# VHH binders against Profilin-1 (pfn-1): the designs that were tried, part 60

Target 1, 132 residues: Profilin-1 (pfn-1), of Caenorhabditis elegans (q9xw16)
Amino acid sequence: MSGWNAYIDTMTAAAPSIKRCAIVGAADGSVWARTEADNVFKASEEELKTFVALFNDVTQVPAKGADIEGVHYVVPRTEESLIFGKKENTGFFAVKTKSAVLIAVYEGPNEVAAQVRKAVESMQTYLNNAGY
Short names: E, the ipSAE of ESMFold2; O, the ipSAE of OpenDDE; V2, 0.75 times the mean of E and O plus 0.25 times the DockQ between their complexes.

## First folded at step 10 (VHH)

Design vb10 (from va18 with T103K; framework vhh_4orz_3; at its last look DockQ between E and O 0.08; V2 from the best seeds 0.00; counts 0 for: pae O 8.5 > 2, placed apart)
Fold by OpenDDE, look of step 10:
Structure vb10 (fold): chain B 132 residues (1-132), chain A 123 residues (1-123)
Amino acid sequence: as target 1 above (132 residues)
Amino acid sequence: EVQLVESGGGLVQAGGSLRLFCAASGFTFSDYSMAWLRQAPGKRREWVALISYAGDYDYADSVKDRFTISRDNAKNTVSLQMNSLKPEDTAIYFCAAETSFDKGDSTYEYDYWGQGTQVTVSS
C-alpha cells in the first residue's frame, strides 16, 4: 500500500490545484493511499463504499450528485469510468481503473479543472496498463 | 429534468442589435451563475459573458461595452443584449449554468448547457 503513495504524489504534483487525493479500492472503497498531514482526505469508509458503488451505474449519478468528505457536489455528467462534481470554486474528479478509484478534490477557478482531469486520467491510464 | 432553452437568435445586419434569452428549469436557478458562450464555424467554443448568482458580471474583451448580460431570478431567465454587432459575432450562442463564478470555455466547466441559438451578422 505504501507504493500507492507515490501515485498520490504524482497526481498532486501534476495538478497543484488538487487539495486532497485518494486511491481506493473499486470494490469496497478501502483506502489504499491518500493525502495526509495538512491535506488529509477525510472521506469515511462508509462514504467511500457508497461513492465507488456509483460507478456501477454512472447514469444515475447526475440526478443525485455525489458526496465526498461530507460535501455534496453537483455532478453535471458522467462517463463510464469518470465522475466529476462541482461545488462553488471546488470540485472533484474520480476515475475508475480496473481495481481502483482515483479521487482528486481540487480548489480554484474552473480553469484548473482541465489540469486536474488530465492528472487523474493520466494516472488512470498508467494504472490500467499496469494491471491495476 | 434540467433544461436551458435559448431564444432570440437570428439574422441581423452589422451594427444592429439582438437580444438573446435563456429560460432555465429543473434546477435552483438562483444558486447558479449563468454564462453565455459562443462557437463560430471552425472555431473553438469561447466564453462570452457571465453573471453570478450574486449579480456580479464579467465579459470577454471582444464583447465588452457591446454586450450586456442580465438575469431575472423570478422568471429563471438570463439574457444577453448584443449591440453594435459585427460579422465576427456570428456563432451559435449557448447558455450555460455553473455553481461558481468563473469563466471558461470547456464543457465540463459548466453544470448545464442549452442547445444553442444561431446568431448571424451580415456585413
Scores: ipSAE 0.013, ipTM 0.271, lowest interface PAE 8.5, mean pLDDT 90
Fold by ESMFold2, look of step 10:
Structure vb10 (fold): chain B 132 residues (1-132), chain A 123 residues (1-123)
Amino acid sequence: as target 1 above (132 residues)
Amino acid sequence: EVQLVESGGGLVQAGGSLRLFCAASGFTFSDYSMAWLRQAPGKRREWVALISYAGDYDYADSVKDRFTISRDNAKNTVSLQMNSLKPEDTAIYFCAAETSFDKGDSTYEYDYWGQGTQVTVSS
């Protein structure tokens, strides 16, 4: 969807360290929009279904970690609607809205993580206020 | 006062093993995820391994299957077993800690660092 693609562009512009991101349905992990072309977000349908279900109880996630695009991330921190994962010099932030999960995969040391979190949380707030 | 103190470094022949320990004090250890990082001369500091406060763990691809991270919450220690060592593993190894909860600063930097222990692997 062209409208949802604009939100992808907004997040990647707000935090250039984001290399891939997606907006997926919170109930089923279906992809509403994602980065494409040379930076395609490659997570499988089954992986995304499993991933969005992590938000059913974020307190369980640090014990198991999370997999995105076939990469395992250790999850040192979660919030009610946020999961933060790390692998080497990469990581992700994922946030849940009423209807969707926003996933941003970034590259860089921990210092860039704050910008990525702000980008996804700003979009989370916007979508929640819009009823999504 | 918070302290992370690494030990177990030294000189070892290629193919050998070392076990590093990091002793933690001055904070609630079980609330922290623990990492090992290393820095070789002229190189950027790099992640080696991370173990979450709840027990999940992972490694840099370059050390996977050779290194094992583990933690002991009763003793407030994290360790790194390093097998099949190569000269390229030569570095200062640092222990680091990050909290499981938001401290309000939103930096996502490691909260605490040890002073480092030297590991030297000779050919």
Scores: ipSAE 0.605, ipTM 0.839, lowest interface PAE 1.4, mean pLDDT 90
ESMFold2 (binder alone), look of step 10: mean pLDDT 82; pTM 0.823

Design vb11 (from va114 with W104T; framework vhh_6fv0_2; at its last look DockQ between E and O 0.69; V2 from the best seeds 0.00; counts 0 for: pae E 4.5 > 2, unsure alone 64.4 < 65)
Fold by ESMFold2, look of step 10:
Structure vb11 (fold): chain B 132 residues (1-132), chain A 124 residues (1-124)
Amino acid sequence: as target 1 above (132 residues)
Amino acid sequence: QVQLQESGGGLVQPGGSLRLSCAASGFTFSDYSMYWVRQAPEKGLEWVSLISYAGGDYDYKDSVKGRFTVSRDNAKNTLYLQMNSLKPEDAAQYYCAAETSFDTGDSTYEYDYRGQGTQVTVSS
């Protein structure tokens, strides 16, 4: 059943600069939903397991950066439940809920980054309020 | 009273080298990830490199990879850009900038703190 896919659609509709995104389990990186078909989110299981573990201590992340889909991102800053990565004219926002990590990879200038962040944080709030 | 002061620009031949410096004051330099950006005449600002606040991670625009090296000395509040194998297309005004915005308002994560720049000219 594709109930989680609706949340993918909601985030991509809210911020058109999002090119790929996923909802993954916070404990193990298992994929609950992702963009698919023509714009598939291609992170491996091993990569996602490593990625979600970054939220165990976000203060260490800026020293080494983060990898998603085989791309290395510099992480300029983190917050308690948020990691922001940059690579040239692309970036990502990742937020943690009670049970999940939401990942959105975007393209565009800094002006669109705030819209992407709002989209993922709105979904973070919704999922947390729903118990996820 | 935030200040960023770039220096080290000048005239070099193609294939030459320059080392840019950016002296920072008025803020806790070691808390900020830093950028180098550049602007050629009649062109917009172009991203060149980014280095994390601890200096352990960094990245470059593809066209300068292998030729430019970004570094920082947090004890001296100074950011550096070593530019080797310079090409005519590298000629520009170079600016350093600090990452300052990270919120959910109207913030753009734009380069809020930047200096007046230093000119790099490449000609045979």
Scores: ipSAE 0.211, ipTM 0.580, lowest interface PAE 4.5, mean pLDDT 84
Fold by OpenDDE, look of step 10:
Structure vb11 (fold): chain B 132 residues (1-132), chain A 124 residues (1-124)
Amino acid sequence: as target 1 above (132 residues)
Amino acid sequence: QVQLQESGGGLVQPGGSLRLSCAASGFTFSDYSMYWVRQAPEKGLEWVSLISYAGGDYDYKDSVKGRFTVSRDNAKNTLYLQMNSLKPEDAAQYYCAAETSFDTGDSTYEYDYRGQGTQVTVSS
């Protein structure tokens, strides 16, 4: 396990509705850490490369949506360093740090979304402060 | 004052069609992705459809795919839901809702705005 796996564990512990999550390089979508075992994050390298590139112009993302793990999500809105998607009772939050993109895929009622966002944004803040 | 007003509901036989409309006012409609949700008796609020702010992307609950079509006219501040091949299980109060608010200050999540709904009944 790399040191990045600890951050995966922190996010998943903070938001139990997170089913899968990953930390990837913001520049190329390379996987630094991801959930494994029963909850393997399955996005391909090519898909992640495309996904992280969405942060180059987040304003256009709601018009096109985003794909993660072969699943298309409608993106209701974006912020400068935040992309979230929705698909029925599932969704994702993706936040960008200085050098990474944190992706959390969750499942559950709408009420769980706030907790998921808080978890990934907390990690975002931590990593940013750490220089990552 | 923010207002969402649904219309177009009614009673139809199985296999029938309805077209719901949602008139929005009091906020910049074109800046918000819009949802259709429904609630049947003794059931919780159910996600039906989502359409992005510009209408370029959308999705549906699996059980309504191929039967329902969401659209929007931002010039008219109106959201639509064409419902074809209606089934008894589609019967519900249908609501239009604007973008969901994700507040990290509280662990709650809800739509920013939601109308009073329009009743859809499907019965032979």
Scores: ipSAE 0.685, ipTM 0.844, lowest interface PAE 0.7, mean pLDDT 92
ESMFold2 (binder alone), look of step 10: mean pLDDT 77; pTM 0.765

Design vb3 (from va18 with T99P; framework vhh_4orz_3; at its last look DockQ between E and O 0.59; V2 from the best seeds 0.62)
Fold by OpenDDE, look of step 10:
Structure vb3 (fold): chain B 132 residues (1-132), chain A 123 residues (1-123)
Amino acid sequence: as target 1 above (132 residues)
Amino acid sequence: EVQLVESGGGLVQAGGSLRLFCAASGFTFSDYSMAWLRQAPGKRREWVALISYAGDYDYADSVKDRFTISRDNAKNTVSLQMNSLKPEDTAIYFCAAEPSFDTGDSTYEYDYWGQGTQVTVSS
């Protein structure tokens, strides 16, 4: 799964506002790759299991919000394969592929969110086309 | 025509309270998450509170436990109860509806904004 680290690097390079990023299994939330060193993605296994399960019914997520790394985010809305959250000057984008969930936590003004979304959705498209 | 109109601002002494209201019209209010933001002189606009259309909510750390956001879908209003006000809370407060993202244009903004209401907290 070392090859998945390259995809982490691609997303973080495409959106400098991404502080932490992870690729996890859509079925169980297992971590396939994540940012490390100074920007370690620290979500627990149990938390990720719960998080990926949100994609089973995204319509309920705005009522509950989403927790990542022990932080609660308000989810303003959802799409079938997209969950995003907001907390002050931070937020996250999570997209679901055929077999994975890509999670990017970002920091900055609202304007940076578009770039973050583009980065994760681009990766989503790539991975989907690759069969993942 | 879409319209957001804030009210309830004014001058208050430190430790006092204000309740801001935002009346929405021209769109399906119940489908939108609503936020309060504020901009102090010489500072960037900052996020204060957000409430989803489904009722989940959160606050900036600077206002947590002092401010309360709520909404009334029957009246198309969102409110911000502001307690224990501090001079640092002085700002123009804006009501905004649901953020939108456009990856093509690389833009991110709330769909709709009010004109804002002035809140001044004196020491």
Scores: ipSAE 0.707, ipTM 0.866, lowest interface PAE 0.6, mean pLDDT 92
Fold by ESMFold2, look of step 10:
Structure vb3 (fold): chain B 132 residues (1-132), chain A 123 residues (1-123)
Amino acid sequence: as target 1 above (132 residues)
Amino acid sequence: EVQLVESGGGLVQAGGSLRLFCAASGFTFSDYSMAWLRQAPGKRREWVALISYAGDYDYADSVKDRFTISRDNAKNTVSLQMNSLKPEDTAIYFCAAEPSFDTGDSTYEYDYWGQGTQVTVSS
């Protein structure tokens, strides 16, 4: 958690439509870093544990959706290490690395989603290469 | 050619009901999550409802207890049942297809749009 805040800043700077994000442990959902202050990422420990377990079988996720910060998201699309969820004019991308899950919650129309995905996947690649 | 064709719009009194249909052709409908959006006069387009290709669904908070989205893969249709209509529901309603789960379209813009159907709720 000590040095991980810089990665939060990197993702939010790369995609300004990201309003909240977090890096959490893939095994248990423990928070390594998150946005704070005015834009606190407020998912509970229990919610995050349930959320990261979705990566155990992403093919089941579109049938039931995903919850984060008490908000239900319809999941129109998943990939092996990626979950994309939508609610109104907001959404999230979540990606899994070797030991972590990166979660970015954004606001804006569909046109900004590609920018958010690129920011999160770039960090996914970096952390995987660093052994995380 | 790909088509999404909305129908069922019209003029209705406040408190009334309408059912919108979106007929899809020219693509593998069962692979696509489908959305309803609306645009009121002078307002930005807003999301109303989404149904995933696997059947999960949700609504904008302003319509949640009044609208019901459903899909029929045998008929390639998505419908929106709209009950207890209010003047604030007046808008052009669009059917749209989310990017397919198998193409990896990197833009994440809606792949297909209908031309829209007008819903007008009078006082």
Scores: ipSAE 0.555, ipTM 0.804, lowest interface PAE 1.5, mean pLDDT 89
ESMFold2 (binder alone), look of step 10: mean pLDDT 81; pTM 0.812

Design vb5 (from va18 with L50V A60K; framework vhh_4orz_3; at its last look DockQ between E and O 0.89; V2 from the best seeds 0.68)
Fold by ESMFold2, look of step 10:
Structure vb5 (fold): chain B 132 residues (1-132), chain A 123 residues (1-123)
Amino acid sequence: as target 1 above (132 residues)
Amino acid sequence: EVQLVESGGGLVQAGGSLRLFCAASGFTFSDYSMAWLRQAPGKRREWVAVISYAGDYDYKDSVKDRFTISRDNAKNTVSLQMNSLKPEDTAIYFCAAETSFDTGDSTYEYDYWGQGTQVTVSS
């Protein structure tokens, strides 16, 4: 029985502006855990496979943007293991670990974005140190 | 000194067109994603259109089929072509910029703003 859902809870508690998030396999986009119930993360496995492949060359992502849950995001910024997307008053941060991609979709003004990034990067560091 | 200067606003009849321009100086324009925002009387400022430093773009749904954002990195300008204007589009329109790089400052606010240009659409 996997405890991956506890990591979802940790990220959403650290950054309450996160409305939906998921941990997915970096190779194939398979869902290891996601927010459920009233805030289900609804991306299909086909969409997630396309999404995680963006990490194969993050430098090309700002020219194309990224789609999550059927929503297009303009990507003003990427880093080696991070993609940041924006749509109106919402956005996402996605970070890659050795084996996984963490995706957090948030709502709120730009000030909350730093809190969201910190939450996902803290988990990224933890999972990398744990071998994931 | 960084400057964003909007122009091209004015009074137009409903159904008409305007083109707004934003002239940028004092920073490396090609490293910045650019946006247009607007503020109507008594309303909060709202996002209208954005174009990333690498050319992807998006629009607020209510303007998507009527407005076109574009950028010219050689001239350091962003423009907003506004067609089929409605009275609801009446607002002060602002140009804004955000860097594509992490400067060590973790704010995700727009780094630079223009003074705005008035667009008034009469019925």
Scores: ipSAE 0.500, ipTM 0.786, lowest interface PAE 1.9, mean pLDDT 89
Fold by OpenDDE, look of step 10:
Structure vb5 (fold): chain B 132 residues (1-132), chain A 123 residues (1-123)
Amino acid sequence: as target 1 above (132 residues)
Amino acid sequence: EVQLVESGGGLVQAGGSLRLFCAASGFTFSDYSMAWLRQAPGKRREWVAVISYAGDYDYKDSVKDRFTISRDNAKNTVSLQMNSLKPEDTAIYFCAAETSFDTGDSTYEYDYWGQGTQVTVSS
């Protein structure tokens, strides 16, 4: 799974406003890679299991929101393979690939969201093309 | 024409209450998440409360248990009940709308803003 760390580094390099990031299994929320050291992604296994299940029906997510790392986010927007949440000056983008969910938690003004989305969607496309 | 019109602001003593009201027109209100933000003199505009188009809500920590956000889709309104007001709540309060649909705006900023309403809490 060490190879997955490179993808974490790629996303965080592409969007400096990303504070924490994880790649998890779409089926069970198992952690494949995550930011470490000063920016440890701290979502629990149970939380991630619940989170990835949100993609089973994204249309219901705006009614319930999403919890990441014990923090509740209101979700104003979803797409088939994308969940976007906000809380104050923070937010997250989560995108689903064939076998994984990429989660990026960011901090900053609303303007940084576009860069974060681009970073995670670029990785999404790459992984999908690679069969993941 | 899109409009968000805030009302209900004013001067109140600490510990008092105000109810802010935002009336929306010119867009499909039920498709939008609604938020209240505030800006105090010399400070950045800050998020206060949000309610999604589907009814989920959240608050800034400093206003939790004091403020309540609600919406009425039949009337195209969003409200902010503010209880136990403090001097630090003094600010211009803005109503803002964000659509769940892709409008081509990649900044993820709020799509529409009101003119704001002044809230002043005296000691």
Scores: ipSAE 0.734, ipTM 0.866, lowest interface PAE 0.6, mean pLDDT 92
ESMFold2 (binder alone), look of step 10: mean pLDDT 81; pTM 0.809

Design vb7 (from va18 with Y108F; framework vhh_4orz_3; at its last look DockQ between E and O 0.66; V2 from the best seeds 0.76)
Fold by OpenDDE, look of step 10:
Structure vb7 (fold): chain B 132 residues (1-132), chain A 123 residues (1-123)
Amino acid sequence: as target 1 above (132 residues)
Amino acid sequence: EVQLVESGGGLVQAGGSLRLFCAASGFTFSDYSMAWLRQAPGKRREWVALISYAGDYDYADSVKDRFTISRDNAKNTVSLQMNSLKPEDTAIYFCAAETSFDTGDSTFEYDYWGQGTQVTVSS
C-alpha cells in the first residue's frame, strides 16, 4: 500500500474541488489509500464492497443509484469503467482500473465536475499503464 | 429543435401547493436524466431535484418530504409536485436535461434548459 497515498495527493492537487478521495481494491473494496485529516474518506468496508460491485454491471446503476459514506447519490450516467453521481451541490466520480476503483467526492457547481473527471481519468490511465 | 417548456408556476400562499410541468421535445427524452433547479432573486441557482433516466431520484435537503419529482416518458414530461410551500421557495424554477459525458465538451453542465417558470409564495 506504500505509494498509493501519493496518487491520492496527485488527484486532489489536480482538482481542488475534490473533498474526499479513495483508492480501493476492485475485487473486494479494501482501502489502499484515502484522504485523511480534515477530509477523511469514511465509507465502510461493507459499503465499499457493495460499491465496487456496481462495476459488474454499470447499466443497472442509474436505476438504483450509489451510496458512499452513507449518502445516496443519483447516478445519471455511466460508462464501462465510470460511475458518476450527483447530490445537490456535490457529486462523485468513480473509475475502475485493472485492479482498483478510484473514488473522488467533490463539492461545487457542475463546472467543477469536468476537472474532477479529468483528474480521476488521468490517474486511471496512469495506473492502467502501470499494470494496476 | 430542442425545447424544454416549464408550466404550472404562479402565486400561492404559504402552506399551499403547486405542480410544475416540463414538456420536452427535440431529443430522446428517455435517454436523459431530468432535473429541477431554482434561482431566487440575488441568489445563485440551486439544485432542487433529479430523476435519472432509469427512475432513481433525490432531492435537496431544503425540499425533501415536501416536493416530489416524477417523469412520464410516454408524454416526454417531468413534473415537480410542490407541497407545504414556504416563502423561501420563491424563485424561478428551471427544467434541465442531464449533461452528456462526451469527451471534449468544455462545459460540464446540463445539456438543455428551459426558460423557467416563476413561483411566488406569499406569507
Scores: ipSAE 0.857, ipTM 0.918, lowest interface PAE 0.5, mean pLDDT 93
Fold by ESMFold2, look of step 10:
Structure vb7 (fold): chain B 132 residues (1-132), chain A 123 residues (1-123)
Amino acid sequence: as target 1 above (132 residues)
Amino acid sequence: EVQLVESGGGLVQAGGSLRLFCAASGFTFSDYSMAWLRQAPGKRREWVALISYAGDYDYADSVKDRFTISRDNAKNTVSLQMNSLKPEDTAIYFCAAETSFDTGDSTFEYDYWGQGTQVTVSS
C-alpha cells in the first residue's frame, strides 16, 4: 500500500527517535504500512491481531502489559485511545483511529517520548478527520 | 510533600544478595507505576525494573532471573530483591514513580525520584 507509506515517513520525520512503526487495521491487525529495509517492523499478523484487541478495553492493559515484535512492554499508562509501553531504554506509543492503530517503537531517554507521542497523535487526528 | 526514600543498600561480596526498599509518601501510591533505575560512575542512568500500578512487571535483560521487583500498596512500598550480585551491579539505585494518568503535573519522565542508595559489589 504505497499511499500509506507516506504517513510512515511523516511520523518518522516528526520524531527521529522512532526506530520502527506501522499502521495496521483496527479490526484485524492487518498491516497497511510499516517501516522496511534497515528498520523492519517485524511483528507477525497474529501478534498484531492480539495487540489491536487491547483497545477493546485499555483499562485492562496495565495489568498484563503488551507484546510487540516478541518484546514484552510494561504499560504504565493508557488513555481512551492510547497505550504507552516501556522496556529498558525503549518504548512504544500506540493510538487508535476510527479504522486503524498507529504503532511507533522508539529508542532513547524519556525526553524523546513526548515527541513520539505528539507525532502519533497528530497523525491520529489527521486520519480521524479524514474518515479513517 | 512527596517523598521516595530508598534503603537496604550497602557493601556485599559477589554472589551475595541485597534487598532494596523504597518507602513512598505524599501521593496516592496505588495510582503510580514504580521503577528501579541505577547509575554507575561514568555511566548513563539505566532502567533496571518497572512494575505497573496494576501489577505487570519486567526487568532489564542484564538482571532478569536475578532480581525481583514487588510492591505493597498497603505499606506504600516497592522493593527490589537482588540475588547473585556481580561487580557490574555496583551503582547508585534510585526509586522512581510515574503517573498512570494525567494529573496536570505529570510528564512522560518520572514524576518523583528518591535520593538513591549505594550498592557496592566486591569481588
Scores: ipSAE 0.738, ipTM 0.880, lowest interface PAE 0.9, mean pLDDT 90
ESMFold2 (binder alone), look of step 10: mean pLDDT 81; pTM 0.812

Design vb8 (from va18 with T103S; framework vhh_4orz_3; at its last look DockQ between E and O 0.84; V2 from the best seeds 0.78)
Fold by ESMFold2, look of step 10:
Structure vb8 (fold): chain B 132 residues (1-132), chain A 123 residues (1-123)
Amino acid sequence: as target 1 above (132 residues)
Amino acid sequence: EVQLVESGGGLVQAGGSLRLFCAASGFTFSDYSMAWLRQAPGKRREWVALISYAGDYDYADSVKDRFTISRDNAKNTVSLQMNSLKPEDTAIYFCAAETSFDSGDSTYEYDYWGQGTQVTVSS
């Protein structure tokens, strides 16, 4: 489990419905790691900069939604360090750590969302405890 | 008792329009995001449109330029204007609600569902 890519593998293994995910810097959206190969996470730098800024006040997000990989997601719920978005049979969970934002894009019915959230929050806790 | 009651369905020719309504009661409507879903015979129920409790909205790609979702928090209603209807829009249309609050271990599923209203589009 060395390097940032191992954390990507941990999240996708914990929740198989995750199709793409990334770890990005909380200040600027720079990509620290992401899914590659057949499931490349393709959000642009400008999109990620805008996205991570949503965590400056999550209470504003349900009114405007969130864009990832050129897809607009309606956001029915947020929590202090968490944003949940939906589009058709897909969705995302994003969580903020001290230094990073973890983004997981999943496919499947809403019933799988709890597993996805648990996977990203477990990693959030781990990274926060490690000082990230 | 919570109720979601759909109305406005029926038979229309291709190219026609219908407006669906969903009347909600028994919960604080303004705290809920509201969705329309549909199920055609032999197919999975699919997401058509969602409007958040705070007003953002979006649509399935197959209906995006033809359907419009709106809500009226004063009247506890959500509506779906359906224009340029096609035979593939034939389905039972359901209204659904999901809370903006996390109350513990609840899943991210819709909390309430209506019984549905049939829309049939003939060619």
Scores: ipSAE 0.685, ipTM 0.864, lowest interface PAE 1.0, mean pLDDT 90
Fold by OpenDDE, look of step 10:
Structure vb8 (fold): chain B 132 residues (1-132), chain A 123 residues (1-123)
Amino acid sequence: as target 1 above (132 residues)
Amino acid sequence: EVQLVESGGGLVQAGGSLRLFCAASGFTFSDYSMAWLRQAPGKRREWVALISYAGDYDYADSVKDRFTISRDNAKNTVSLQMNSLKPEDTAIYFCAAETSFDSGDSTYEYDYWGQGTQVTVSS
């Protein structure tokens, strides 16, 4: 788990609208790193297990949405390795790497979403290239 | 030509009800998630409700249990049933559409907007 916190810091620095962020195992939803202190990512182990399983069939996710930290998000669309959701002035982006799922919860108008996506996808690319 | 046309707005007393409609044309309605947003005078536009193309839905906390969003793909319409209206619900209500297909856009804004319908709730 050492070093994964640096990736959290990189994503949050790249997109200031990210309020909470986590890196979890794609297989079981185990937490490898997460934001702490004033912005603790609080998703439960069981919830994360369910969440990462959504990537097994992303085509079904828009019908049921996604839950993170006890909050339900409507998922307008999905991609093979990308799930994003909306709720009021908040949302999330989740991307899947070879072995991990990166989750970023953000707050702000739609305009900030592009920066959030870029941040998590950049990290996705980096980790994939690194074999993770 | 793509069009979203809102209707059903008007003046109503507090505690009353309105039903807003949005009629869509010019695009494949069933491929789009539909949202209602509103903007009160001097305030920022705010999210009210969203229903995905697949039927999942959610509401802003301020309208939850009072408003109901629904869609009819056969008629290309999305509706917003508004009950127990409050003066704070006074706003222009907008219908918006978001495609289920990835167009490569990174803005994540809604693809299409209506011109809005005025809802005024008096005390």
Scores: ipSAE 0.823, ipTM 0.905, lowest interface PAE 0.5, mean pLDDT 93
ESMFold2 (binder alone), look of step 10: mean pLDDT 81; pTM 0.817

